# VHH binders against NAD-dependent protein deacetylase sir-2.4 (sir-2.4), part 8

Target 1, 292 residues: NAD-dependent protein deacetylase sir-2.4 (sir-2.4), of Caenorhabditis elegans (q95q89)
Amino acid sequence: MTSVYESLLSDYPDKGVIGKPEIRDTETEIIEKLRTLYNHFVQAKQTGKPIFVLIGAGVSTGSKLPDFRGKQGVWTLQAEGKHAEGVDFQVARPGVSHKSILALHKAGYIKTIITQNVDGLDRKVGIPVEDLIEVHGNLFLEVCQSCFSEYVREEIVMSVGLCPTGRNCEGNKRTGRSCRGKLRDATLDWDTEISLNHLDRIRKAWKQTSHLLCIGTSLEIIPMGSLPLDAKSKGIKTTTINYQETAHEKIVETAIHADVKLILYSLCNALGVNVDLGDDLPDEVPIPLKIS
Key: E = the ipSAE of ESMFold2; O = the ipSAE of OpenDDE; V2 = 0.75 times the mean of E and O plus 0.25 times the DockQ between their complexes.

## First folded at step 1 (VHH)

Design d2 (framework vhh_8dlx_2)
Fold by ESMFold2-Fast, scan of step 1:
Structure d2 (fold): chain B 292 residues (1-292), chain A 123 residues (1-123)
Amino acid sequence: as target 1 above (292 residues)
Amino acid sequence: EVQLVESGGGVVQPGRSLRLSCAASGFTFSSYAMHWVRQAPGKGLEWIGNIYYSGSTFYNPSLKSLVTISRDDSTNTLYLQMNSLRAEDTAIYYCARLEGPYTKWSGTYFDYWGKGTLVTVSS
């Protein structure tokens, strides 16, 4: 549950703007904006400059997890003295949105994916770790402080802030000696610095893109929320998909106010990209929009 | 050539207010988030806050009630207004433009910042 994650975080007063009203584009508006996005995807493939993706909590609402700043979001309800309800993180499974993003990555339209979500669903759906940047960490991940070996757990790690978990590394050094390193959680608290490895990977990938796609994020938290500003300064166009107005609405090329899974699935359909939905999610399959 | 030039520092008595300026040139100022950072003698860098292109601000919570960041895009100028200055506010103050979208300045980045302006709070 996101309520559990919230309880692990330190008290931090400035969570950005919360509780903005939802905007719903008409079908005509969605089709026009989706056609623009479709053209960017086609161009990205033709020029060898893949789409750069930023994911926020809105991508995981299809997995029955609440977002943070929407009308029923975790921070919004907390400000009202309430708490959000949702499915346990351990029960949550990748939804249509995650599967669509994976399909677009496999087809070569998307390369680098930054996720701000700590639910681990972007990794679970099968996005290759070399192209996935879990910038705020992963609640299911422990890391050895000495050798940096990763341990993917079946249950969430009950701490944040890169703190020792009380477990020891089970790996061996190259010499065959046991690694005596202590394990830590891999999830950032508000004051935890983003890893230099992640920042270096972002910088290198950023130089190779012509389009930024921000999916299900309010863009309220820096540094990732500031990507559209840097994009504008470098001639990189940005598309956002979010029901609420984002922090950078007025400077992006295209702001789509619609259901994330509808837009992503429709885009896959229009590109001729097959999405492996499995048999267990028929109720979450959106009707694709026609791009004529 | 990107240049950032801070001004407005000097010796100031405790309890007074001071406004620092940062003149930017060599880039499209209105398209970038700008930051203020300070360094007290013998200490590390402390992030003060930032202002986005949109004018939205985000502050270090320990300093939020004491500082205000603003910008004038018509003159390419960034401001830091400081109120109720104390001896512990003695530091070199830097304005910075980060190469990418980063919340905290790091010495490992080849970002742009000025030479700084010294603020000394003493009676």
Scores: ipSAE 0.000, ipTM 0.209, lowest interface PAE 12.3, mean pLDDT 81

Design d3 (framework vhh_8dlx_2)
Fold by ESMFold2-Fast, scan of step 1:
Structure d3 (fold): chain B 292 residues (1-292), chain A 123 residues (1-123)
Amino acid sequence: as target 1 above (292 residues)
Amino acid sequence: EVQLVESGGGVVQPGRSLRLSCAASGFTFSSYYMHWVRQAPGKGLEWIGNIYHSGSTFYNPSLKSLVTISRDDSTNTLYLQMNSLRAEDTAIYYCAKSGYERKLTGYPSFDYWGKGTLVTVSS
């Protein structure tokens, strides 16, 4: 549950702009904006410069996890003296949005994916770790302080802020050599700096991409919320998909105000990309995009 | 070495305007967003605002109508324009470079600071 994560964070009084009204684009507006996004995906594949993706909490709402700043978000309800409803992190499963992103990655349209979510669902759906930057960490992950070997757990690690968990490293997974390092959680607290390794990977991704796609994020938390500004400085255009107005609405090329699942699934359909949904049924039928 | 050098402070009469400058060196200025922060005598630090490398600005809501932040990437210079100065604007003004800590867009962390420039508003 998101409420468990919030209880682990240090006290931070300002949670940013919360509870903004939801904007709903008409079907005509969605089709036109989706056509623009579709063209960027086609161009990315043709030029070998894949789409660079930033994921926020709105991607996981289809997994029955609340977002943070939406109308029913964790911080929004906390400000009203209420608690957000949702499932435990341990029972949450990747949804249509995660599966659509994975399908687009497998098809070569998307390469580097930054997720701000700590729910671990982007890793669980099967996005390769070499292409996934869990920039705020992962509640299911312990990391060796000495060799950086990763341990994926079945239950959440009950700490944040890169604190020792009490477990010891069993050996360097990369080199196979002995390691006696202590394990720590992999989840950032409010004042924890983003790792230099993640920042380096982001810098390298900018050199390989043609377009930035920000999905389900209000862009209220820096430095990740500033990626559209970084894109603009590099001549790279940004598309956002979010019901609420983002912090950078005025500088992005295309702002789509619609359900994340609907847009991603419709995009896969338009590109001819098969999404393995298993038992998940999309809430809505894909929007047919007339491609000429 | 990162260096930030503020200038343009001094004694100014109430109601007048003043422009401060910050000369940056030792890093790729155009790649970072920059901040202005002030500290009045005997008080804590007050964040004024920032400017992203794109030129987009975000201000302390209490000061938005009174200040303008701009930058010139060709000269590695950051500016703070202040209008309608009052006695309570008396402070040391600092130029600051942001770090990479998780922060709200209006509440940044600073990894490098200048020495500051004193602004005294008096009649």
Scores: ipSAE 0.011, ipTM 0.243, lowest interface PAE 9.1, mean pLDDT 81

Design d4 (framework vhh_8dlx_2)
Fold by ESMFold2-Fast, scan of step 1:
Structure d4 (fold): chain B 292 residues (1-292), chain A 123 residues (1-123)
Amino acid sequence: as target 1 above (292 residues)
Amino acid sequence: EVQLVESGGGVVQPGRSLRLSCAASGFTFSDYAMHWVRQAPGKGLEWIGNIYYSGSTFYNPSLKSLVTISRDDSTNTLYLQMNSLRAEDTAIYYCATYSGSHKYLPGDAFDIWGKGTLVTVSS
């Protein structure tokens, strides 16, 4: 549950700007902005410089998980003395947005994906771990402190802040002796720093990036919220997809205010990319683009 | 002026312990992740470990049982405690950080380095 995650976090009053009004672009505005984004995707494949992606909680709302800062978000409702509605993290499944991002990755348009979400859905949908940076961690992971082996659990790990879980590593060292390292949770608390490995992978990703796409994030939490500033310093343009105005909207090339599922599925359709929906049905018909 | 100054190196006998210090000045030390790196004669740089502004530590698995990293933010000092020293631990030891690794900004690469302190393990 989102409420379980909230209860595990330390008390931290500075959660960024919450509860901003939703903006809804007209169909004409969406088509024009989506055409610009489509052109960046075509260019990325032609030049061999893929799209760099940042994911926030808005990607998982299609999986019936609440976001944090939207109108019905966890922090927004907490400030009003209310609790957010949604399914338990353990029953949440990847949705149309996750499957669309996976399809774009498989088709070679996207390479490095940073997710701020701790729900594990980006990993569960099948994004390769070598291309996925779970920057705030994953509630379903334990990590060995000695050998860094990852253990994917069926149930959430009931701690955050990289704390010992009480379990021991089950792996063997190259010498054939058991590792015996202690396991820790893999999820960051408010004051936990992002790993050096993740920061290095992000730095390297910029060298092969043509465009930054920020999906379903308010960009309120540093350092990931500052990625559009990093992009600008490198001459790389940014597109955002979010109903609420983001922290850096005025410096981005294109700000799309629409449903994340709709935009991603429409983009896949326009690119001729097949999305394996499995048991899911899209809630809306893709927006047709007249591309020439 | 941003400076890192290592101290505590010298000649030590095998099996003994040694604590290195790194004095930081010219920046808000408590807001930065700090690292220890060493270079043995004729070899490349080897990362030892780091300590985040929160106090959380991560170590090179090959060295984890032999070293402890700590910080004292009241004195702007980073420490490396080394136990059971071996001849192969002979190296120049550097403290380092990323100028971009302030607690609200992502790090890029080590761009702030001390001059190093030499540790020689010999009988």
Scores: ipSAE 0.000, ipTM 0.139, lowest interface PAE 15.8, mean pLDDT 80

Design d5 (framework vhh_8dlx_2)
Fold by ESMFold2-Fast, scan of step 1:
Structure d5 (fold): chain B 292 residues (1-292), chain A 120 residues (1-120)
Amino acid sequence: as target 1 above (292 residues)
Amino acid sequence: EVQLVESGGGVVQPGRSLRLSCAASGFTFSSYAMHWVRQAPGKGLEWIGNIYYSGSTFYNPSLKSLVTISRDDSTNTLYLQMNSLRAEDTAIYYCARGLSTKYWGSYDYWGKGTLVTVSS
C-alpha cells in the first residue's frame, strides 16, 4: 500500500496546499481547450520542438494509486486522521494515461518527461530512460554509489533518502575487477536535493521545447512546481490538466479541469495515435474532436 | 572546495536598510538553492528564506515584508536586502547551500557568517 511510502518519509510539517475543491469543465470547455492543446502538439511535431511533460500523482490514479492533495489524497486524508485507499505498489500497473503518454512519445510529439511519481510506472510502461527524469526517484530502484549501475527490483526498496540498502554491486569496473560498490535507494526524502544530472537534462530540454504540459500535479512542490514560471521566462506557454486549481493557474495559457486519462486518450485519438491498451479496457471513451 | 563568504554586515541604526552579499565558489552556483539563516545572541537558528535555481523565492512568514532575496548567477552572488531594521534583527547572518526540495531543510555548506548589529 501507498502508506508504506508515507511511513518511509521523514516528518515534514508543510506538505503544500491540500484538499482544494475539484473543478469540472463542461464538454464544450473541454473540447475548446483540447483543440488548443491539439494545435500545440501538431506544431511541436512540424517544428521538431517536442512537448515537454511534467507528471504528477494524478496520472497514477487510473492505476488504483491515490494522489497526495486531491479530495481522497494521502496528505488530505492524513490531515483528517484517515488513511488513503489503494493497491500495493508491487500490484499497480501502468494505466491508460501512462500508455497514452508512451504512445505520444513513440509518435514523436513528446520527448523529455519529468515524473514526480515514485511508483515506477512511467519506467514500467516503457518510456526510454534517456527521455525519462524520475526527479523524486523510484521505489523499485537501487543504484550503485560507485559505478551508478541501476538495479530494478520486483519489490519496493524499503528506504528513502539515498541511504545504503545493505546490498552490494554485482557489476565489474572497466578493468574487469569487481565493483565492490554499495547500493543505495533511489528515492528522495523531503530534504534530499535533486541530482545535478537531472537539473542539467531539464536545462537542455528547454532549448528544444515548444510547449510545457503539466499533467495531474498541483504544482505545490518546488522546484518542479515552478516549471510554468521557467516556461514563461522563456516565452513558452503551458497547459495544465488537473481537477484542482494549480499554484500557477493565473499564468498558464490553458487549464483543463478534467480526468487526465480522458484528456490524454482523447488527444491520442484526435492525433491518430494508436494506444496499445493490451487486454485493459479504458473506463472512458475518447471525446470526439472536430478538427476542421 | 566549496566556499561561501558573506559580507555587508556592520552596525546600523534602527529603521535603516542593509544589503548582505554571499560570494560562492567551488561549485555550479546556478544549479543550487541558496538560503539565508540568522542567529541572534543566545537564540537558535532562524530560517529567513531561500531562492531556488529557477529564481523562485520563499520566505519565513514572520519576515516576508522586511526582506528580499535575490541572486546573480553571472557573478555567483546571493543577496539579502533588509528594510526597516529593528534591534531584534541583531544577529549573525549565514548563507547556506540547500539540500531541500521544499522551503528549508538540511544544508551541506555554510559561510562563516557576517554580524549585523542594530543599535543607536
Scores: ipSAE 0.000, ipTM 0.132, lowest interface PAE 19.7, mean pLDDT 81

Design d6 (framework vhh_8dlx_2)
Fold by ESMFold2-Fast, scan of step 1:
Structure d6 (fold): chain B 292 residues (1-292), chain A 121 residues (1-121)
Amino acid sequence: as target 1 above (292 residues)
Amino acid sequence: EVQLVESGGGVVQPGRSLRLSCAASGFTFSRYGMHWVRQAPGKGLEWIGNIYYSGSTFYNPSLKSLVTISRDDSTNTLYLQMNSLRAEDTAIYYCAREYGPKFTSGWFDPWGKGTLVTVSS
C-alpha cells in the first residue's frame, strides 16, 4: 500500500543519488559525536536560540514506512525493478523518533521543525502546527485555494500537485459571506513550488537559529537538502543523523551514522527529557553519554 | 549574480492607484516567469500573482480585480499596477524570479529588498 504515494507522483527521472552503502559508527564514535550534539542543545537553551530541525523519511522507518534512497528504499527498489512493502499510511503511528522530537520541542530545545515527509506523522504525534512546516505537504490534508483553511482527513486525499479535489470550503470570507473556494490537495509533485508562506516562516525562524539538525534525510531534494550550505554561509553548524552518506556530509560539523531513534532517545536521556512512549515500552536502550 | 530591485513604493491615500517596478539583472529575464509577493507588518507572505515568460498572467483570486502584472523584456523590468488601494494593502512588496528545482544559496531571503507601500487614511 506504500506504492500509493509514488503512483500519484508525475514521471520524473532524476530522483537524486540512491542506494549508497550504509555506514555504521562504533559506540565510541557515537558517544563522541553525540556529546558534540548534546553541547549544541545545552547552548541553544542557554542562548535562547533553538535547534532548527529538518526531518526526512528515515524518521518514519520506525513506523514501518520505507525511506526513499536507503538500501530498501522506494526509489532504490524501483531502480532494481522491485516494489517497497510496508504499512499503509493510514495505519502508521508515530514512533520513538517522532515522540523524542516532540519531547525536545516541549522542553524548549527545538522550535521550528521542517518535515519533508508526507505521511502526516509529525502532525499526528502532536507537534504544534505553528512550529511545524510540512514543506512537501501532507497526504491527509486538503486546503482551500482562496482562504487557505486546512481540512484534516482520515484517509489519503488521493492526488498530489495542488489539484482540485471536488470539495468546497465551508469557511467565511472577511465580508462574512461563505468562502466556497475550491479545496485542493496539499501534497507537492516533483515540479510543484514550495508555499511562499512556508518559505517566509523558514526565513524568519532561520535568523534565530544556533544549530541545524538534519534527521533521517539524504539531503538529495532541493531546496531543503541545501540547508547545510546556507547554514555554512551564515556560520551555523550542522549535525546529520543518517546511515547513508548525505549530499553535504563533507561540509557538516558532525555526521552521525546510526539508527535515528537510538540517537534521539539517547539525546533525550542525556538531557533529562522525558519521552512519552504511551503504552509502548522502548525497544531502544539509551547509550550512556557520560558527560561529567 | 542575480539581482532584483523593487521601487515605486510610498505613502498613498485610500482609493488611489500606484505602480511598482522591479529591475532585474544577472540572468536572461525574458526566459523566466516572475512573481509579486507582499508582506503586511506582523503577517505572513501573500502571493499576489505571476507573469510567465510568454506574457500569460495568473493572480491570487482575492486580488484579481485590483492588480495587473506586466513586463518589459527590453528593459528587464517587471511591473505591478494596483488600483483602489485599501489600508489592508499596506505592506512591503517583493518581486521574485520563478523558483526551479535547482539549488540557490540564500533562497530564504526575498530576491529583492522590497518596496514599502503605506496606505494612510
Scores: ipSAE 0.006, ipTM 0.181, lowest interface PAE 10.1, mean pLDDT 80

Design d7 (framework vhh_8dlx_2; at its last look DockQ between E and O 0.01; V2 from the best seeds 0.00; counts 0 for: pae E 16.7 > 2, placed apart)
Fold by ESMFold2-Fast, scan of step 1:
Structure d7 (fold): chain B 292 residues (1-292), chain A 129 residues (1-129)
Amino acid sequence: as target 1 above (292 residues)
Amino acid sequence: EVQLVESGGGVVQPGRSLRLSCAASGFTFSSYGMHWVRQAPGKGLEWIGNIYYSGSTFYNPSLKSLVTISRDDSTNTLYLQMNSLRAEDTAIYYCARDSPGSGYQKLYGTEPSYGMDVWGKGTLVTVSS
């Protein structure tokens, strides 16, 4: 099914590199790379410099949402005159990957999380908003233009580009004072500037982190795709988890080409971190990889 | 040693097209954004455009219809295609590498800003009949 989000975006000719071949690491390669990542997580907690995380669309494929640039991605199939298959954003639920990231955050291994996804699943799974940067916005969010109070909706907001939605603010949620401002969508179009507040929070996160982890992103969209270069300039090493070759594999310390949920769930298991999957188990339970 | 070497300059007649090349060495070219900048005699530097590692391009609006920037990461080469050359295009053309860490300050499709840390020595283009 064609996602509604792609139809809301303005026409923009350059969507980055699409359709790269998938690489699948062997079990031996996965175990070796996962040990390196495990060691960074242990060190991060011991030094009080948690892992800094960047999330892309590959984290949500376990929620039956398509990615953008993979073999069956939205932009890849659109370029071929086809439509990506997936569930509606309103039906999608956080998956094993989201729940694993939440568990690692709760356990103190991860602090600041940047998500490029507009699906709202990182917020829905329960990641605290003070530690979550929805850098491209959230399709379920309206924001007051005057007081910046946020309204989480049950249905997607049918516009992007920070445009008025026709609703009015009901009062400043932070101060309790009256506000009659207009509400706007919270989702960026191609030409929308990134929030200065978000950029400031990212700058501050660099001062308190030991490692960058890029999960399920091809790193094709600027400026977030440039984070591994920023890490390198600061002497911080990067790990990527993605089936496709990312834009920065030659400068990252470790590039893991494997299923995102498998790696994250295996990492939680190795760290002794309990992941609350509720009563709904995934269609398949990933085989935990034992790390010494 | 990190180096950028421009080539393809020379004397060209008005109305013609010209393609400049920039050969990069000493760094992982595919991981960096690249810029083209020119300087006409007696004038300041004029930014032509850039291409990110993703292939996304931004152009000086005054030049967008006249130029195309591309890259070949397999040969570590940056290109500038120029069409409908005029006498005012006479300049030294420089390629430059995007400065590490500039990504945070780039606006998403709104206003191009750039920092450059490595520059070539330039190639002279003279548009003359």
Scores: ipSAE 0.013, ipTM 0.469, lowest interface PAE 7.6, mean pLDDT 82
Fold by ESMFold2, look of step 2:
Structure d7 (fold): chain B 292 residues (1-292), chain A 129 residues (1-129)
Amino acid sequence: as target 1 above (292 residues)
Amino acid sequence: EVQLVESGGGVVQPGRSLRLSCAASGFTFSSYGMHWVRQAPGKGLEWIGNIYYSGSTFYNPSLKSLVTISRDDSTNTLYLQMNSLRAEDTAIYYCARDSPGSGYQKLYGTEPSYGMDVWGKGTLVTVSS
């Protein structure tokens, strides 16, 4: 149902850079870069200043959802007159990458997680909502325009851009009377501004942060794509994990060009963090790299 | 017709406190974020802060210890509490309704680039002996 989501979006001409070639670090390069990242995680635990995380569509490719800008990405294929293949959002389940991120959160290395993804998998894997900023929204949510109650649906909501869905709120006002507010979708269109509440939570997160980790994102969509610049201005170093060169390749401390789930799972193993993979896993578990 | 009307301005002595009000009408106030902005004589606009429909606030860092924004959704009223007023706080104070736009939004800044679509006429605050 990725084709449904894309059909709901307005036609926005400037989607940033798409179709960049994939880069593959050698195993030796990966191990050295992973050691640097590992040291940041150890330091975060020692100082009590957690890692700040931004995730993009590359985290969900193991759940058989296409990314947007990679070789097989939705916009890359669309520009070539082709259609991306993958499972729809209703069937998608959290993969090794999501489970690894959750494990790092549970172990206290990660606190605030910003997701650019609208697939709902970060909630489904079990990341607490108070630590999760769904900055572009969530296709499975409706929000009451009057009382702001959230309604998590089993099926995707068939609109974007914070528009009324045609349903009414089932909640009650403080007085005990029915709210009857109109529900809206919770997913941004290209021209919809990011919530000021989300931006406030991001601002507060920087105060507790020791390192920025950007996972599976090209960093092309503003304002979240500018987070590495914000980090640099604060003296906070950044690691990226992405097959393609990102928009901020030249300013980050470490750019890891490798499979996201391999890096995250290997990091968990190096830190001694158990990843609860469960029985409903849509992708294969990688053999972790040893960084000794 | 969507309207915002500020009140509570006037002449105050340095060191005093002042509370401004903004009465909203013609829209569902509880569904919108609201901003306070000021303009000192001969200067540009300076964003003071906002309050979202959730009650969360975000302030200009240079003003955060001096101001408090609150809202009362039952009376459709936005408030700005200002403390320890100084001569440099002399300005016209505006309330504005937040409206999602198609534009860029800076994470940390004093610029009013948040797609404010409805503005009040302003209320003048003069801090003088």
Scores: ipSAE 0.000, ipTM 0.133, lowest interface PAE 16.7, mean pLDDT 80
Fold by OpenDDE, look of step 2:
Structure d7 (fold): chain B 292 residues (1-292), chain A 129 residues (1-129)
Amino acid sequence: as target 1 above (292 residues)
Amino acid sequence: EVQLVESGGGVVQPGRSLRLSCAASGFTFSSYGMHWVRQAPGKGLEWIGNIYYSGSTFYNPSLKSLVTISRDDSTNTLYLQMNSLRAEDTAIYYCARDSPGSGYQKLYGTEPSYGMDVWGKGTLVTVSS
């Protein structure tokens, strides 16, 4: 199904740097870096300035969805004439990483989350939409062009670029009246601009945040890839969690090169935040690292 | 008024142990990470280590085997246990409150504040035979 998504997109030559080698920190290095991150979370809670989070495809690898620019990523393999392997988007489930992020959100450490993923798992896991910015869209979402009602579908909407789907709105959420509006897809194409609404939400988030956390993203695609630069200009420090070196590795305070789910789950454990893992996890639960 | 007051310094012989205390007042001590820093005569500030809000500790690798940091939130007191003291450990020892946003890299940098926003006046430790 990953191939379906890529097939819907227009041809675009600049997909960022692909195929960077994976870096793995030692356990000792991870623990030290995690302590630094842990401290940011504690301070965030104490000051009432929550962590600002950017999510990339690395968060969904635990859900058996491929990333885009990793060694086994969609674009990387495509460049080699190969296809990335993974489950269908329709059957993908939130993993340990998603559930950890949710738990941290519920606990008040995280407020606003930007996701670059179009897999719909961030919404599916239960992150409130008022705090979730699906900046590149959602493959499972249709939006009414008249009343802006949203429809979450069970199957992928087979168009991108905010194009009409041919379906009609079934109701008006604002007035309760029947809407005769036309629905469009909610996924961006390469040339589709980010929503002004989303940009406004991002501006607001900057005013309230104490730290930027970038999870599972190479930061190769602008404008979201430039968030660490924005953070720096505002005197806000950045932490990245990604196996590969990110585009802004040299300017961030901490670059953690480890498994996303290990770091997030360990962080939850260290903070005393309970993660509701449920009974239908797509991935294995890691043993949390001790930072004390 | 936010205040930190170090105590326990003095003259000690080489090989001896010493425990320093830092009394905090004017803020919610339990909500802050704390640091120990020292300054030897004619030298710059040297970061010793810190204790996080959770009680987790982190030390300068060069000093890790010789020092232990602890805290008692019920008495608003920070401690530095030093063992096997040497002449080179002669310094003024400071306790400092952690400032939000302090990172690992900053702790090993050349910046004098090391991400600390409140400092004590220091206590002198002299190691001499």
Scores: ipSAE 0.000, ipTM 0.237, lowest interface PAE 15.6, mean pLDDT 89
ESMFold2 (binder alone), look of step 2: mean pLDDT 80; pTM 0.812

Design d8 (framework vhh_8dlx_2)
Fold by ESMFold2-Fast, scan of step 1:
Order: sequence, then C-alpha cells, then structure tokens
Structure d8 (fold): chain B 292 residues (1-292), chain A 122 residues (1-122)
Amino acid sequence: as target 1 above (292 residues)
Amino acid sequence: EVQLVESGGGVVQPGRSLRLSCAASGFTFSSYAMHWVRQAPGKGLEWIGNIYDSGSTFYNPSLKSLVTISRDDSTNTLYLQMNSLRAEDTAIYYCARSWGTYKTLSDYFDYWGKGTLVTVSS
C-alpha cells in the first residue's frame, strides 16, 4: 500500500535534498560511535540532564512505513514518477525502535521527545504526552478549535493544515451546555506554523538537557532540521543515527550510519534497560551488539 | 557438518521446573551466540533468548522471570532452565545458532536443531 499522506499535502516544491546515497559504517566504526553515545547516556543520568531526542521517518520504517528522503522514500520515488510501498497507517504498529525509545524514557535516560512523524506511533507506543511533542501533528487526531480537547481516532483524519473536519466537539462547557466547537485535523501542511506551545516546550527542554540525539531524520526541513545548530550554539553535542548523510553532519559530534533499531536496541542492552517487545516479538528484532 | 541436538523435553506438571540441553558439533561453539526459540502447536515461532560467546544473556521480556540460559563451552552444550511451567509453555523447543556476536551487524539464525517437545499437563 502507498502512503496517502503525501496526497493530502499542498503542492510545495522545496522538500529538501532527496535520494542521497546510503552510507554503511563498518562494525568497528558502529561500535566505537555507539560507545560514545553510551557514555552520553550514562552521563545524562548521572547529571540529571536527560537526552533530548528528535525522531524522523526512519524510526517508523521498522513498522513497514516508508521514509521520505531515503532511496525508497516517498519524495525520492515521487521525483522518479513512482510510488512508495508500505502498509496502511491504521495497520502500522510500534516497532523495536519505538519500544526502545519508550524503555529509555521510562528508565530516565530520555525526557523530551520531538517527533516529526505524523503516523501517531510514538503516542501509540505509550510515550507520555507531557514529554512528547508531535511537532508536525498526528493523522489520527482531531482537536476542538474552541476548547482544545483532543480526539484520538481509529482511522486517519483525511485532511491536513488544521482544517475543519466536519465533526463537532462532544464535550460540555462549564455551564453544562454542549461545547459545539468545530473539530479540526491536527496535522501541519507545508506552510502551517508550528504551535507556540510546542516551541516553548522545546525552548525549556534545552535548559534541562546534556545531549541531542537525532534518529532517522535527514534534518532537511526547518525549523526542526536546524536543532543541531541550536545545540551547538548552547554548547550541547549532537549524535545522529541515519543511513543517509544529514544536512548538518559536519557540525555533529557523532554520525552513526546504521540501522536505527539495531543501534537503539543495542544501546538499551548495554545500559541494562529492558525493552517490552510484547507477547508477539517482531520477526525482525535485532540481536544487540556488545559494546561494553 | 553443523549439528544442534536438543534433549530434556517430555511431560511435566504445571508449576514444575525443567532444564533443556542442546549439544553442538561441527563448529567452534565458543565463537557463536546461541539461542532458544519455541513453537506452540498451531502458533508461530517465539524467541526465548540468547547467550553470547562472552556469557552475556538477553531474554524475551515476557519470559525473563521464568527462564535462564547458560552455556558450557568445554562440552559444547547450551542450556535452558525453565521455572513455574504453565500449560501455555507446551511447545517444541529449538536450539539455534546465529551470526549475532560482537562483530555481527545483522543477525539471523543459520542453523536450527530438530527440536524437543515439552508438554505441560497434569
């Protein structure tokens, strides 16, 4: 199945750099870089300044959803007149990467998580909404324009750009009368501004973090793609995990070119963090690399 | 050449313990990560856990409190200790070898034993 999300977006020419070649670090390179990341996690917990995380589409490829700018990504194939293959958003389930991030959050290593993904999987896996910033929105959410109540749906909302969906708020006002507010989608279009609430939460997170970890993102879309520049201005070092070279590779401390789920699961193992994979383990669960 | 032979299965009562063994031959056992995998009747394969050449173990979280994996490199033997067995633990238990060592980037099972049947019944 082809993703329907790209068909909902307005026509916008500047999608960032697409189709960069994949880089595959050697096992020795991966282990050395992973040791550096492991040390940042240990230090984060010791100092009480947790890891700040940015998630991109590469985190959800283990859930059978395509990324956007990889070799088989949505924008890359669109430029070739082709269509990306993947499962329906309603069928997609959190994978090893999502479960590993949740486990690291529960263990106190990670606090604030920004996801650029609209698939809702970071919320579905159980990351607390107080610590999760769905910066581009969530295809399964409707929001009341009057009272700001959120409605999590079983099926995707078929619009983007914070547009009315045709449904009405089911809540009551303080007087006991129905709210009657109009519901809107919660997903940003190319020219939709990021929530001021989200920007404020990001600003506050910078004051409480020791390290930025960017996972499965090309860093091509501003303002989130510029987070490594913000980190550098604050004396905070960045690690990236992505097969493709990111837009800011030259300024990051460590760029790991490897499978996201392998790195995250290996990190959990090295830290002694248990990952709840559920009763039905995915066939593609990696065996963790030994780094300590 | 490469052989993995499971043993120790049989009928066991609920709440009891059972230890399975896997005898390896035809390769340098001490250089490989080893796994236990099971398949209940009419169900898919379920990974139980692994043990690296160093002795470090990693378990399926759903089974962690109920199982212990160990190895004896001097006898080329892998063990699975199971405690508090339930009817749901009735399955064929397989020993498997993987490329999943310190130096392996991608891990897959390359050899399996024929399996040993464990039936948990009163």
Scores: ipSAE 0.000, ipTM 0.110, lowest interface PAE 21.1, mean pLDDT 81

